# Ledger of designs, part 6: VH-VL binders against q9syd8

Target 1, 210 residues: q9syd8
Amino acid sequence: MSSIVEHVVLFKLNDDDVDSGKINSMVNGINELVNLDQVLHLYCGSIHRLITTTASDFTHVLHSRYRSKEDLNAYAIHPDHVRVVKESESIREDIMAVDWIAEQAPEALAPPLGSIGKITLLKLKENVMEEAKLEIMEVMKEKFEGIDQITVGENFSPGRSKDFSIGSISYFRDLGEIEAVDDQMKLQNDKIRDYVDDTIVVEFNVPSSS
Below, E stands for the ipSAE of ESMFold2; O stands for the ipSAE of OpenDDE; V2 stands for 0.75 times the mean of E and O plus 0.25 times the DockQ between their complexes.

## First folded at step 4 (VH-VL; framework fv_rocatinlimab)

Design a48
Fold by ESMFold2-Fast, scan of step 4:
Structure a48 (fold): chain C 210 residues (1-210), chain A 124 residues (1-124), chain B 107 residues (1-107)
Amino acid sequence: as target 1 above (210 residues)
Amino acid sequence: QITLKESGPTLVKPKQTLTLTCTFSGFSLSTSGVGVGWIRQPPGKALEWLAVIYWDDDKLYSPSLKSRLTITKDTSKNQVVLTMTNMDPVDTATYYCAHRTYVYESGDYLFDYWGQGTLVTVSS
Amino acid sequence: EIVLTQSPGTLSLSPGERATLSCRASQSVSSSYLAWYQQKPGQAPRLLIYGASSRATGIPDRFSGSGSGTDFTLTISRLEPEDFAVYYCQQYGSSPTFGGGTKVEIK
């Protein structure tokens, strides 16, 4: 595929009745949506590591992929999806979403089993010009050794994103590969520091079994 | 176009049960992602949500009023009925029904079209 | 239950002026699930803004919303005669609750 749509959702889930199973029902309900014809990839699960200064203490992440914005919309209004949204309303303390177009689709749409996903969302300072946004995205597209796949883009759903306007998702074979690029990521952050007001970084584990 | 209209008694005695009917057109309660809710407004006061019923017959009620409220639908008649028990003068309000639908840009369900409202006065 | 407090209670302004209305939540509103409604005397509320900042279909661009967390604002950049009304904020990320309203009246 030439391009795909990336959809990232961060949830802060809480249930006063821990034995109700509502969080598990929501997560399982969302994961079943991977079987919809318009969905190229979908996974929902627990956040393993969250780094942020101003955002909510998010607990769960959803990452999904679509051929087009039309397919994302078809997923969004699908009966099974709108039912999960309705039934999970009481346990969703906070939610945000960032959607972008990845101009170059990854070779494999489903990330490797047992890999680690890393999401970076940027809130830019006021008055950052379009030229600077393009430069920021070029910096973030750098595919260091150890990164299995990476996509970066500007958010096209501003109503959902809490002013975060640039999104990135990368997958690493294992935790050691993430640690190996830590210094390179710090240098990358330094290059864009003057443009960035806030950052959210999320890491999560892709299950080892299909 | 979507329209909703409330009907029912305009005067209810204390301790009686209120029954209000919402009759609508321009949409179906068999459509996924669609619901109809009830909201009230005492004279000169804020709006207060009461209940909602969805296409799949799922029902949600205001926690403070839950024990007094029942919401039902008749999809074939395009009607939603709200019943509220043990009426008190403080329940005097204009009662609205409203269309509720999932909107992707909001990430959740919104009340986007409302009926004109019906004033219910609770007095002897 | 999230309590929404609107201020001021009344804004007395002239056509052409800017109106700024505040809505403060007792706790953070999930994902900026905050809407604004306009209500004229004897009429039902009309949805203006949802998701804190998105205009509903047919709503003029002089209406804008902003904010996140616990602090939200509705701005009307240049009041038209038809804009004099009561405005309510609503959070919808949990059981829906409404603010007490702000009345925008002619000075």
Scores: ipSAE 0.440, ipTM 0.728, lowest interface PAE 2.3, mean pLDDT 89

Design a5
Fold by ESMFold2-Fast, scan of step 4:
Structure a5 (fold): chain C 210 residues (1-210), chain A 124 residues (1-124), chain B 107 residues (1-107)
Amino acid sequence: as target 1 above (210 residues)
Amino acid sequence: QITLKESGPTLVKPKQTLTLTCTFSGFSLSTSGVGVGWIRQPPGKALEWLAVIYWDDDKLYSPSLKSRLTITKDTSKNQVVLTMTNMDPVDTATYYCAHRTYYEGLGSYLFDYWGQGTLVTVSS
Amino acid sequence: EIVLTQSPGTLSLSPGERATLSCRASQSVSSSYLAWYQQKPGQAPRLLIYGASSRATGIPDRFSGSGSGTDFTLTISRLEPEDFAVYYCQQYGSSPTFGGGTKVEIK
C-alpha cells in the first residue's frame, strides 16, 4: 500500500538554567533517532511561527514518518527513544501528539532540505458527524501551487492530542510560497469555520543540510 | 511478580544520617526504561517524592531536599540505597521504595509497584 | 512546584453509592501526567489510574478518571466494601507531587 503514518509532537520546553544545554541535548537526542530502522523520516527543531488562541506557547516540534502503526509503536518503545524521554523530563513543561494515516504517501518521504513545514491541527466542535469530518479533510487536502507535499488525516491517538482530532502537514519551497497561498488558505479556513472549535498552526524551517 | 522491600533503622537521632536499602525482585535495574525511587509519608500527611535512580545510573532528587540526599544502586544485588543527612523530627515518616517504568502510550514514567514501607522515627 | 488540592478531605458513604473525588492543580497539568492511587490502612499505595483516565492492570471497571487542565476527577460508580480507603492524586512530571488525599469511609 502507498500509505504512511504521520507523527507530530509539539513541545513547550523550558529550562531555568539556559546554560545547561539540556534543550539542545534533547533536540539532538531526538534527531539521532532518525537512524532507527522503524523511522522513514524524523526531524525535531524550533518553531518559527505559532498561531493559537488557547493552546500552550509551544517552542519545538517533532515530525516523523513510519510505514505502519506497528513501526510507530516500535519506535516509541525503542531503548534510545525511552532514554531521550527520561533525560528530557525536567525541561518538558507541556507536550501534545497527533498521529494520522496518510493514505497517499508523498513521492519523497524526506521533505526538501531548506523547505518550510506547516502543521495545522484542528479541534472540532462536539456534534460534528463523520460525513462532515471527511468533507473537512478533503478541503484541507487541496494542494495549491507552491505546496511541495501535503498530508491530512484524522488523529488515531486521542490520549495525547488535547482533543485535536485532525492533523495536516505541508511543506513549501520557501516563505514566499507560503505568502503566495495566504488568500487561498483564508478561503479554506472559511469553508470549515462552522465545524472548528480551535486551531493550532505551526511553521518551522527544515535545515539546508542533514 | 515485582516485589520491593525496604530495610534500615527504625529509630534515628536528630542530626544523624539515615541509610535505607531497597531490595527487589521480578525485574532488573539494567533494563532500559526502568528505575527505582524513594517516596516518604509522614503520619497523617501526603506522599512526598525524594529521589530516583535509573538503569543507566542517572539520578534525580527532590529540589528542596537534594543537598541531603544520595541514591545509589548495586544492580548485581538487586538493591538501591538512599542516604539522607541531618535528620530532624519532621523527617519522621514511612519510607517507600517503588518501581518506576516507561509507559509508551503516554511517553512518560510512572511509579507502578511499591514496597510495603518502613517507619522511621526521629527522636532523641 | 505544582500543588495538588484534593476535596473533600473525608467522604462518608455507604456501599453501593457513587463516590466522586476532586483533584485541583495550582497550574495546568497535562492529562498525560496525572495519576490516582489507592491506599488502605497499613499498606503501600496502589496505582489505579494513569494518564488521567487509563485504568492500571487489574483495576475494576467501577473506577474511572476524567479531567484536564487544573481539574481532575476520580469516580467510583458503585462502592464495594474493599474500596473504603484513602485516595491520592499525583502529577508525575520531572518533580512528582501528590495531593493531600481524600479518605472514603463507611457512613
Scores: ipSAE 0.468, ipTM 0.735, lowest interface PAE 2.3, mean pLDDT 88

Design a6
Fold by ESMFold2-Fast, scan of step 4:
Structure a6 (fold): chain C 210 residues (1-210), chain A 124 residues (1-124), chain B 107 residues (1-107)
Amino acid sequence: as target 1 above (210 residues)
Amino acid sequence: QITLKESGPTLVKPKQTLTLTCTFSGFSLSTSGVGVGWIRQPPGKALEWLAVIYWDDDKLYSPSLKSRLTITKDTSKNQVVLTMTNMDPVDTATYYCAHRTYYEYSGSYLFDYWGQGTLVTVSS
Amino acid sequence: EIVLTQSPGTLSLSPGERATLSCRASQSVSSSYLAWYQQKPGQAPRLLIYGASSRATGIPDRFSGSGSGTDFTLTISRLEPEDFAVYYCQQYGSSPTFGGGTKVEIK
């Protein structure tokens, strides 16, 4: 496929004893949506590591992929999806979403089982010019040796993103590969530091089996 | 073009049961993501949500009033009915029914169209 | 339950002035779950803003919403005669609750 739509949602869910069954029901309900015709890939699970200065203490992440914005919209209004949204309303304390177009689809639409996903969301400073945004995205697209796949793009759904306007998702074979590129990632982040007001970094584990 | 209209008694005695009907047009309660809710407003006071019923017959009630409330629907008649038991003078209010739908952009459900309201006075 | 406190209770302003209305939550509310309604005398409420900042269909651009966490604001940039009304905030992330309202009246 030449291009795909990336959809990332971060949830802050109630983590008390009364709501634990509801959290499991929500996560399982969302993951069953991978079987919808519009969905190329979908995974929902707990956040393993969160780095943020100002954002909510997000607890869970959803990453999904679609052929087009039309398919993303069809998924969003699908009866099975709206049912999960309705049933989880009471446990969702905070939510944000970032959507972008990946001009180059990864070779494999489903990330490797047992891999680690890393999401980086950027809130840019006011008055950052379009040329600078393009340069930021080119810097973020760099595929270091340990990265299995990476996509980067500008958010096209501004109403849900808490002003975060650039999104990136990378998958690594394992934790060792992430650690191996830490220095390169730090240098990459330093290149764009002057344009960025805030950053959210999320790491999560892709299950090794069903 | 979505319209809702409340109907029922305008005067109820203390301890009686109130039954209100919402009749609507311009949408169907068989459509996924659609619900109809009830909200009331005592004279000069804030709005208070009471209950909602969804296309799949799922129901949600105000926690403080749950024991007194029942919401039902008749999809073929385009009607939603609310019953509230053991009425008291403090329940005097204008009662509204409202369309509730999933707004994909907001990622949640909103009350976007409201009926005109019906004033229910509870007095002996 | 989440309690929403609106301030001030009454704003007395003239047409053409800017109105700033506050809504404060007793606990953090996602911006995705904050709405504003307008209610004119003798009428049902009308949805103005949802998701803290998104205008509902047909709402003029002089209405804008902002805020996150516990503090939310509705701004009317230049009051028109038709804007004198009571405004309510609402959270809908859990069981829906409404603020006490702010009345915008002619000075």
Scores: ipSAE 0.024, ipTM 0.579, lowest interface PAE 5.2, mean pLDDT 87

Design a7
Fold by ESMFold2-Fast, scan of step 4:
Structure a7 (fold): chain C 210 residues (1-210), chain A 124 residues (1-124), chain B 107 residues (1-107)
Amino acid sequence: as target 1 above (210 residues)
Amino acid sequence: QITLKESGPTLVKPKQTLTLTCTFSGFSLSTSGVGVGWIRQPPGKALEWLAVIYWDDDKLYSPSLKSRLTITKDTSKNQVVLTMTNMDPVDTATYYCAHRTYYEWSGSYLFDYWGQGTLVTVSS
Amino acid sequence: EIVLTQSPGTLSLSPGERATLSCRASQSVSSSYLAWYQQKPGQAPRLLIYGASSRATGIPDRFSGSGSGTDFTLTISRLEPEDFAVYYCQQYGSSPTFGGGTKVEIK
């Protein structure tokens, strides 16, 4: 495939009631949406590590993939998705979403079981030019040894993103691979530092049995 | 054309139960993504959401009032009924029912059409 | 719960003037989840703006919404006599909450 649509949602979920099962029911309901015809890949689960200075203390992440924006739209209005959104209202304190087009799709659309996902979202300074945005994305697309797959793009859904305009998702085979690229990631961040107002970094575990 | 109309008693004694009916037209409460909610407004105060019922009979209540509220629907009559127990003078307010619909781009539900409201006064 | 604070409480203006109304959230709200309603005396609230900046069907173009994060604004570019009313903001990203309202009254 030449291109796909990436969809990332970050949730801050809280259950103040006696029914401790509500969060699990929501997460399970979301994960069942992987069976919809429009969906190439979908996973929802808890955040293992969150680095942010200004954003909400997000607790859960959703990552899904679609052939096109039309398929993403069809997913959004699908009755099963509409129902899950409704059922999550009582436990949802905050939410944001970032969507981008990955011009070079990963070879495998479903990330490896037991892998670790890493999402990086960037909020750029107000006067960053289009040329600089392309440069930033090119820096972020660098596939270091140990990265199973990576996509990067500019957000096309600005109303939901809390002004975060660039998204990236990469998958690593295991924790050791993430640790091995830590220094390279720091150098990468230094290259774009002057353009960036804020960053959100999320790490999550892909279950080994699914 | 979506329309909603509230009906019920305009005077309630303290400790009594209030029952309000919302009668609507122009939509079906069997349609996916559709709900009907109740919102109240004490004189000179802010709007306060109370409850909502959805097409699949799922119900959501304001956490602070949940123990006092019951919302039900009769799809054949195009009606939604709100019951509120143990009324107090502080519950004096105009009560509105409103159509609630899924907005695809936000991934959330929005009140878009409201009834005219009915003033309920709680006094001894 | 997200608390919405509207200011000022009252705006006294003349027809033809610009009205600017503020809504501040206790925590960050995605722009997609903020709405504005108009309420005239003795009438139900009417949806004006959803998603912070999108006009509802039938709403005149003199009404516009803007803002992100914790700060949102409703602007009425040239007040018509029919625009003197109370305006409420609402967030709908979680369980719905409303602001306290801003009354726009004739000077």
Scores: ipSAE 0.456, ipTM 0.745, lowest interface PAE 2.2, mean pLDDT 88

Design a8
Fold by ESMFold2-Fast, scan of step 4:
Structure a8 (fold): chain C 210 residues (1-210), chain A 124 residues (1-124), chain B 107 residues (1-107)
Amino acid sequence: as target 1 above (210 residues)
Amino acid sequence: QITLKESGPTLVKPKQTLTLTCTFSGFSLSTSGVGVGWIRQPPGKALEWLAVIYWDDDKLYSPSLKSRLTITKDTSKNQVVLTMTNMDPVDTATYYCAHRTYYEDYGSYLFDYWGQGTLVTVSS
Amino acid sequence: EIVLTQSPGTLSLSPGERATLSCRASQSVSSSYLAWYQQKPGQAPRLLIYGASSRATGIPDRFSGSGSGTDFTLTISRLEPEDFAVYYCQQYGSSPTFGGGTKVEIK
């Protein structure tokens, strides 16, 4: 009935053993931000599967949800977030962010515990017209039988997205549901193939307890 | 109007400790997202970052120099102090302090305003 | 530590000409964490560009930044007399490091 703002951040963090304490501190610090008034949902954790046509080697993902762009901005400038960004500087090697408006909010803003999140980011070819972008997003919005929820939209934060302009996030009950829709996803990709230069696909596990 | 000014000795003998003070105006080092750092530049060479202190008293030091550096702040006096031990002629440089602030559009911290710098010569 | 290599070391040009300055990183740097500074003789550095392409407050539009990954460029589309200076790139995604500088001098 109402729209929400989706916020996705991909991080490349240092692999060294000496950095593991700082990585845990950063991840825990980010996850505490779920308690801010502006945040409808927030989770940060490790990527369990990365499939990309680029040289990207991201290790961690953040997914969060807000009522509006104003709330996303209020989160970005919140002292707790500002502090976490400062403390994470020494361990970050790379970062990107994609933000979009989901015109229809999912019924449940917090994904099911133990579910699997799947993020798809698309970098479109030069000169793709608005009509084609709308067609791409319509194709990407198809909710197959095993998908608990899905949102798709055009990125409105171009400065941080490495030219990726379409974002999607879906949640699945388990890995078996993702495997069950693999053929449908391949057909979906074929429909938009002529418009896409690069793809980043990230899968991550939603904790079973919290 | 953000301004910063460095002060301290202009001549230091080898093996002595250097203490530099940065006095600033136009901002508070109690404000979230604000820090003050130190950067030096040997004659004819590149800029080299040394240390930064943030509003919450968190500190970050250059990895190669951290054993020699201490940075502290006095928020009520609008001052940041850098101490560097065991000075050597190769430490001869112009030392700058600079305002560091959070830029929301990129989620990052940046040095945006700098003091005029103070030349410190290390010689016997 | 990320090493930034700037080229050329010196660029000799006349007012009105286009200047193109290069900064190459030893490893990939997010565009969010690359800045350019201008330094005139006897003066402190002045922030020109941050986030690889965003102009700082008060910086004329003849200055532009571009690039991603390991290769970044500062362009001055039409040199003014006041633009003859040394230019430094800086990454700030980790412990801050600066390039060796490019001197833009009058021909």
Scores: ipSAE 0.537, ipTM 0.778, lowest interface PAE 1.7, mean pLDDT 89

Design a9
Fold by ESMFold2-Fast, scan of step 4:
Formats: structure tokens, C-alpha cells, sequence
Structure a9 (fold): chain C 210 residues (1-210), chain A 124 residues (1-124), chain B 107 residues (1-107)
């Protein structure tokens, strides 16, 4: 595929009864949506690591992929998705979403099993010009040796994003690969520091068996 | 046109159970993405959500009041019933039922049409 | 639980004046999940704005909503006699909660 739509949702979930299994029911319900015709890839699970200075203590992440904005919309209004949104309302303390167009799709739309996903969301300062946004995204698109795949783009769904306007997702073979590029990532962050008001970084594990 | 109307007793004694009925027209509770909720308002105070029932018979309750509330529906009669146990003078309020529907492409539920409300006074 | 705080509690204004009402959330709320309601004495609430800035069907264009994060605003550009009412904000991204209300009363 030449381009795809990336959809990232961060949830802060609180189970009112630790033995109820409501969080597991929500996560399982969301993961079943991968079978919808509009969905190229979908995974929902717990956050392994969250790095932020001002954002909520998000607990869970959803990453999904679509051919087009029309397919994302068809997924969003699908009766099965409509039901999952309703059923999760009581355990959902907070939610945000960021959507972007990846101009060049990864070769494999489903990330490798057992890989580590890393999401970076940026909230930019008030008066950052469009030219600077393009430069920021080019900096973030750099594919270091340990990165299996990466996409970066500007959010096109501003109402859900808590003003975060740039999103990125990358997948690594394992945690050691993330650690191996840490210094390079710090240099990358230094290049864009003057444009950024806030950052959210999420790491999560893709299960090895499902 | 969507319309809703509340009915039930206007006076309830402390410790009694309140039963309110919402009768509606202009929509079906079998339609995906549709629900009916209950909201109350004590005199001169803010609105407080109580419960909602959805097209698939799923139910949500206010966490602080959950042990006292039961919501049911009769789709064939276009009715939703709220039951609240162990009434107290602090439960004196106008009780509203409202249509709840899935809004926005990315998912949330919003109360968009409300009944006129029924004042329930709890006193000995 | 997300707590919504509305200010001021009361606005005393004359017809033709601009009203600005504030709603502040205890934590950041995505703007897609914020609504405003109008309630006149003895009447049910009426939906005015959803998604922070979208006007509901039939709502006059003098009503506008704005804001993001923790700070949201309802503006009535020129008060008409029928606009003197209590206004409530609501978040609906989780279990619904309402603000305490702002009363707009005639001076």
C-alpha cells in the first residue's frame, strides 16, 4: 500500500472491582474488532512504560490501521465498535486519540509478534509554522538500525487529541533494540525541543502468541 | 420527533421505594447506538446522572447510587422504568428521562432530548 | 471522577450584552466530549453545544463554544430576553458529570 491511516487511542482505565474482569472484557472486545473488513491491523493492550510530564496516567493503548479515512470512519460507527464504546464507559476515566496519514505504508501491516511498540505524541507550541512541522516530522521519521518499522504524521482529528498534533509509532524487535537507540533518540529530541510544549511516550508489548 | 415523558408518584415517604416510568416516541430502543437515561436535579442544585439502559439491554449506574438503582425497559411499550430504593429527604428532586445516542465518528454518548421532568418530594 | 467547575456562579447582564461562561475540568478533557445545556425555570435542560464547539440542531448562531484541555467557554454574543437561564457544562468521555451551573440573570 502506498499510504495508510494510523489510529492511536490512549485509555486511563479504572476497575471498580479488581475481581470483576471488566478491563479484560473491554480489551478482548476491542481486539475482536480486528476481524472487521475496514481494519488492516488492530491491537489493544496494557502500557508497559509511560513517559510524560503533564498527561494522565494512561493504562492501556490501542493501535489500529486502515486503508483510508473513510474506512476509519466506517470502523468508528460500526455497531460492534459502538457497543464496545458503550460497555467501556463505566471503567474509562480518561481517553484521547490521535490519527495521522502515513505517507508510506510499512511492508508488513501487522507488526511482528513479540515486538515492542513505541508511540510518541507531541504537543507543539502556539505559533509553530507549517514548515517547522514538516521538519519535525522528518526528524522523527529517521529509521535507526533497530527499528523494524516507523510511521509519523500530523493529527487530523484535533477534537480527541488533547491538543497533541504530531504522532509517531515505531516497532522494535525487542526491548534491547529500544535501549540500543536511546542516545540517538535523545539527540533527535534535542533537535525539536524548541518547538514542543509536551510529549507523551508509550511503550507496549505485542504478545508473542496472539 | 423525539419526545419523552416521566410519570410516577410525586410524594414518597422516607424508606420507601420510588418507581418512575419514562414513555417515549419518535425512536426505538432496538436501534443500535440508542439508550435512555435518568438524570435528577434537587431544587436549586446541579444535574446528577443516575442510570442508563441501552438498545442491547446493557445498563450503567452512577457508582455512588448503584446499590439503590434498577433500570429496565419494555421495547414493545416504548417504556423505561427506574426503581430507587430506600428514599430519603435528600433524594427530593426533579427526575428527568432523556434520549442518549452515539455522537461523533470516534465514539461517545450524548443526551440530546429530554422529558419535561417530574418533581418527587420525599417527606414524612 | 472528573469534576467540572463553572464560573461565575451568577452573571447579571442586560439584553444586548455579551455573556462569557467558563467551565474548568479537574483533569484534561478531549474537546469532543464536552457539551453545554440551557435550562429555563421550570423546564428541562436543552442541548446547546456538543463537542465543545458544535451547535445542536435549531440553536441560534449567537451561541458559540470553544476551549480545550481543562478550560472551556460558552459565549452568547448578544443576549436576547429568552437567553436568561441557567447554563450547565457536561463531560461525556467517561460516566457523565455536570458542572454546578452559571445563572445568567437580567440586571
Amino acid sequence: as target 1 above (210 residues)
Amino acid sequence: QITLKESGPTLVKPKQTLTLTCTFSGFSLSTSGVGVGWIRQPPGKALEWLAVIYWDDDKLYSPSLKSRLTITKDTSKNQVVLTMTNMDPVDTATYYCAHRTYYEPYGSYLFDYWGQGTLVTVSS
Amino acid sequence: EIVLTQSPGTLSLSPGERATLSCRASQSVSSSYLAWYQQKPGQAPRLLIYGASSRATGIPDRFSGSGSGTDFTLTISRLEPEDFAVYYCQQYGSSPTFGGGTKVEIK
Scores: ipSAE 0.514, ipTM 0.814, lowest interface PAE 2.2, mean pLDDT 90

## First folded at step 5 (VH-VL; framework fv_rocatinlimab)

Design b1 (at its last look DockQ between E and O 0.55; V2 from the best seeds 0.64)
Fold by ESMFold2, look of step 5:
Structure b1 (fold): chain C 210 residues (1-210), chain A 124 residues (1-124), chain B 107 residues (1-107)
Amino acid sequence: as target 1 above (210 residues)
Amino acid sequence: QITLKESGPTLVKPKQTLTLTCTFSGFSLSTSGVGVGWIRQPPGKALEWLAVIYWDDDKLYSPSLKSRLTITKDTSKNQVVLTMTNMDPVDTATYYCAHRTYYEGSGTYLFDYWGQGTLVTVSS
Amino acid sequence: EIVLTQSPGTLSLSPGERATLSCRASQSVSSSYLAWYQQKPGQAPRLLIYGASSRATGIPDRFSGSGSGTDFTLTISRLEPEDFAVYYCQQYGRSPTFGGGTKVEIK
């Protein structure tokens, strides 16, 4: 397909009642939403590694994909989704969301089982112009050996973005592939560093089964 | 057009039970993602959330007042009822009911439409 | 319980002036769960801002919100006659609580 909508949500989940099981119930309930017709791909799980200088201590991540903004909206108001949101109100201590259009959908919408997901979110300096944003996104789109897929885009939903305006997601087959690109990632960061006020990097594991 | 209206007694004696009814129109409490809550405001003081009931009959109560509160709904009558036991002069307040909804763009639930409120005075 | 302290208690200004209202939390509050309401005399509160900075439906762009952590601000860039009211902040994450209000009145 030609383009898709990427939806990324970071959660800080905290359940004061350890025996309640509410965190697991929320994560399971969200993952079952992959069965909705609107959803091309969806995964929710714990964050394996969080790299940030100023962001909240996020614990969980949601990544999902839609054919259009209309399908994302239909997902958001779907009865099953709004029930999961209601039932998890008490454990959501913080949340942020970044949404972007990927102009070219990846070949595989669902990454291979056992993949490592890496999300990078950028907060840009206040004086960054549109041509610089395009340059930043072009640098971030560079696909190194070891990256199975990558998309990048400018956020179109600023209400929960905490002023982060550029998002990307990439998938690697394993941790060795992430290490193999470390030097290229450092060069990438050097190219854009002067435009960036803050960065959030999230790494998470896609389960090896189901 | 969403509207809500509170009704019930405006004067209650100490230790009596207060029963307030919220009658609403422009939405149904059978619709997924919808609830109705109660909030009060003592004269000159902050708003205080009391309770909410959702379309699936799930209920939440303010922890400090939970033992005194009961919220119920009658979806066919478009009504929500709040009962508060053992009223005390400190419970004198304007009581509001409000539409609770999964709010577009927020990713969570908010109170977006409120009734005009009803003043309940508790005195001997 | 998160206590929200609003200051000043009363803000006396003339139409056309900029109003800046403060809301301070007793502990860190996610900006995603911070709201502002307007309440005119004899009327119900009206939602103005959610998520610290997002305007609710139908709210004019002279209203803006900002802040994070424990410090949040509502700004009215140019007061109109209808803006003289009491303003409340609310955190609506876990066990929602409201601030005590700031009255914006004609000087």
Scores: ipSAE 0.616, ipTM 0.814, lowest interface PAE 1.6, mean pLDDT 88
Fold by OpenDDE, look of step 5:
Structure b1 (fold): chain C 210 residues (1-210), chain A 124 residues (1-124), chain B 107 residues (1-107)
Amino acid sequence: as target 1 above (210 residues)
Amino acid sequence: QITLKESGPTLVKPKQTLTLTCTFSGFSLSTSGVGVGWIRQPPGKALEWLAVIYWDDDKLYSPSLKSRLTITKDTSKNQVVLTMTNMDPVDTATYYCAHRTYYEGSGTYLFDYWGQGTLVTVSS
Amino acid sequence: EIVLTQSPGTLSLSPGERATLSCRASQSVSSSYLAWYQQKPGQAPRLLIYGASSRATGIPDRFSGSGSGTDFTLTISRLEPEDFAVYYCQQYGRSPTFGGGTKVEIK
């Protein structure tokens, strides 16, 4: 149960002027990156639900896991990844990335098939003390019933994160489980409300089959 | 050391086609992740991106100028050629070629090294 | 098309002073896609900052970039004689665009 690196990317692709085929090709190309040796898990797909105040209307999400920052870096500069980035150049309108270390790796590195991924990104108010950040993350780490796995961490890639400094990803077994914890999540949000300037919540479906 | 140099006519008549050549050293267009692009700057105005070509012959053009632009490469000669048709006095500018590559910290491709540029004047 | 507006058009300062240059985008731009260039008279542009805040290779520490959304800033903490030049911001979105430039001139 060693630590892992969580990598989350939100990006906006232009759907209006671009052939859906090109988007699909790109997404497929990204998903093929799961085959790289340094990648423990990777999934890219459409965002099902996006809740945000000020951020762009992101259309797609990528979540991947790595053994170390070194592996993440190796992934970033790998020819296959670099190629995929290039391919998206003509249709990519916006992008953000958040990276954090999960101190304890989930039991399963890959989420269950057919599960729902939920990403929460927090932009904190100015002058939030480190102690408060730790408290925020502790609050966010609460594992509710129905959550298969959850990680929380502080972003170590500020250059790409649009000032979002805390990230969390959880996987639920199904939509019903998400709804079941809605009130609990609200209470959780209330606990940290005073520290938060903006929030991005992303939900996406993990395919039932590979 | 990466270097690029633009060459071609410095004077073009209206409606004629401009052909510029970028000759570079210090890198190869056979290298994965490498590209070369063109940017122009009218006198006293902002820079304008025109086109880019990559190692795998993938090409990207400015949407507004796409119909007038063609970019090609000769990897063996370390050259990239830009053609622009139907030149107009408004196209008078310094034309730059630039090296383009992926930057991990940015997560995208950047123009990081530029040629000195060549001034092209369109006049009758 | 994203329009980048730089301000001021001209900044007159003395060596040793702090320079603050602004780049405003017509719409939100990812920090990853924001870069700064320096151009001296008769020379090619030189990449200074990428990803809004990362210094390119060989760029002195006195240059720094910051900002997000629609507002970005290039700061030169202490102007050196060689820093008097025109500075351009650029976004690397779907279609790269440049700002109009800020000229930093000697007072």
Scores: ipSAE 0.711, ipTM 0.872, lowest interface PAE 0.7, mean pLDDT 93
ESMFold2 (binder alone), look of step 5: mean pLDDT 90; pTM 0.902

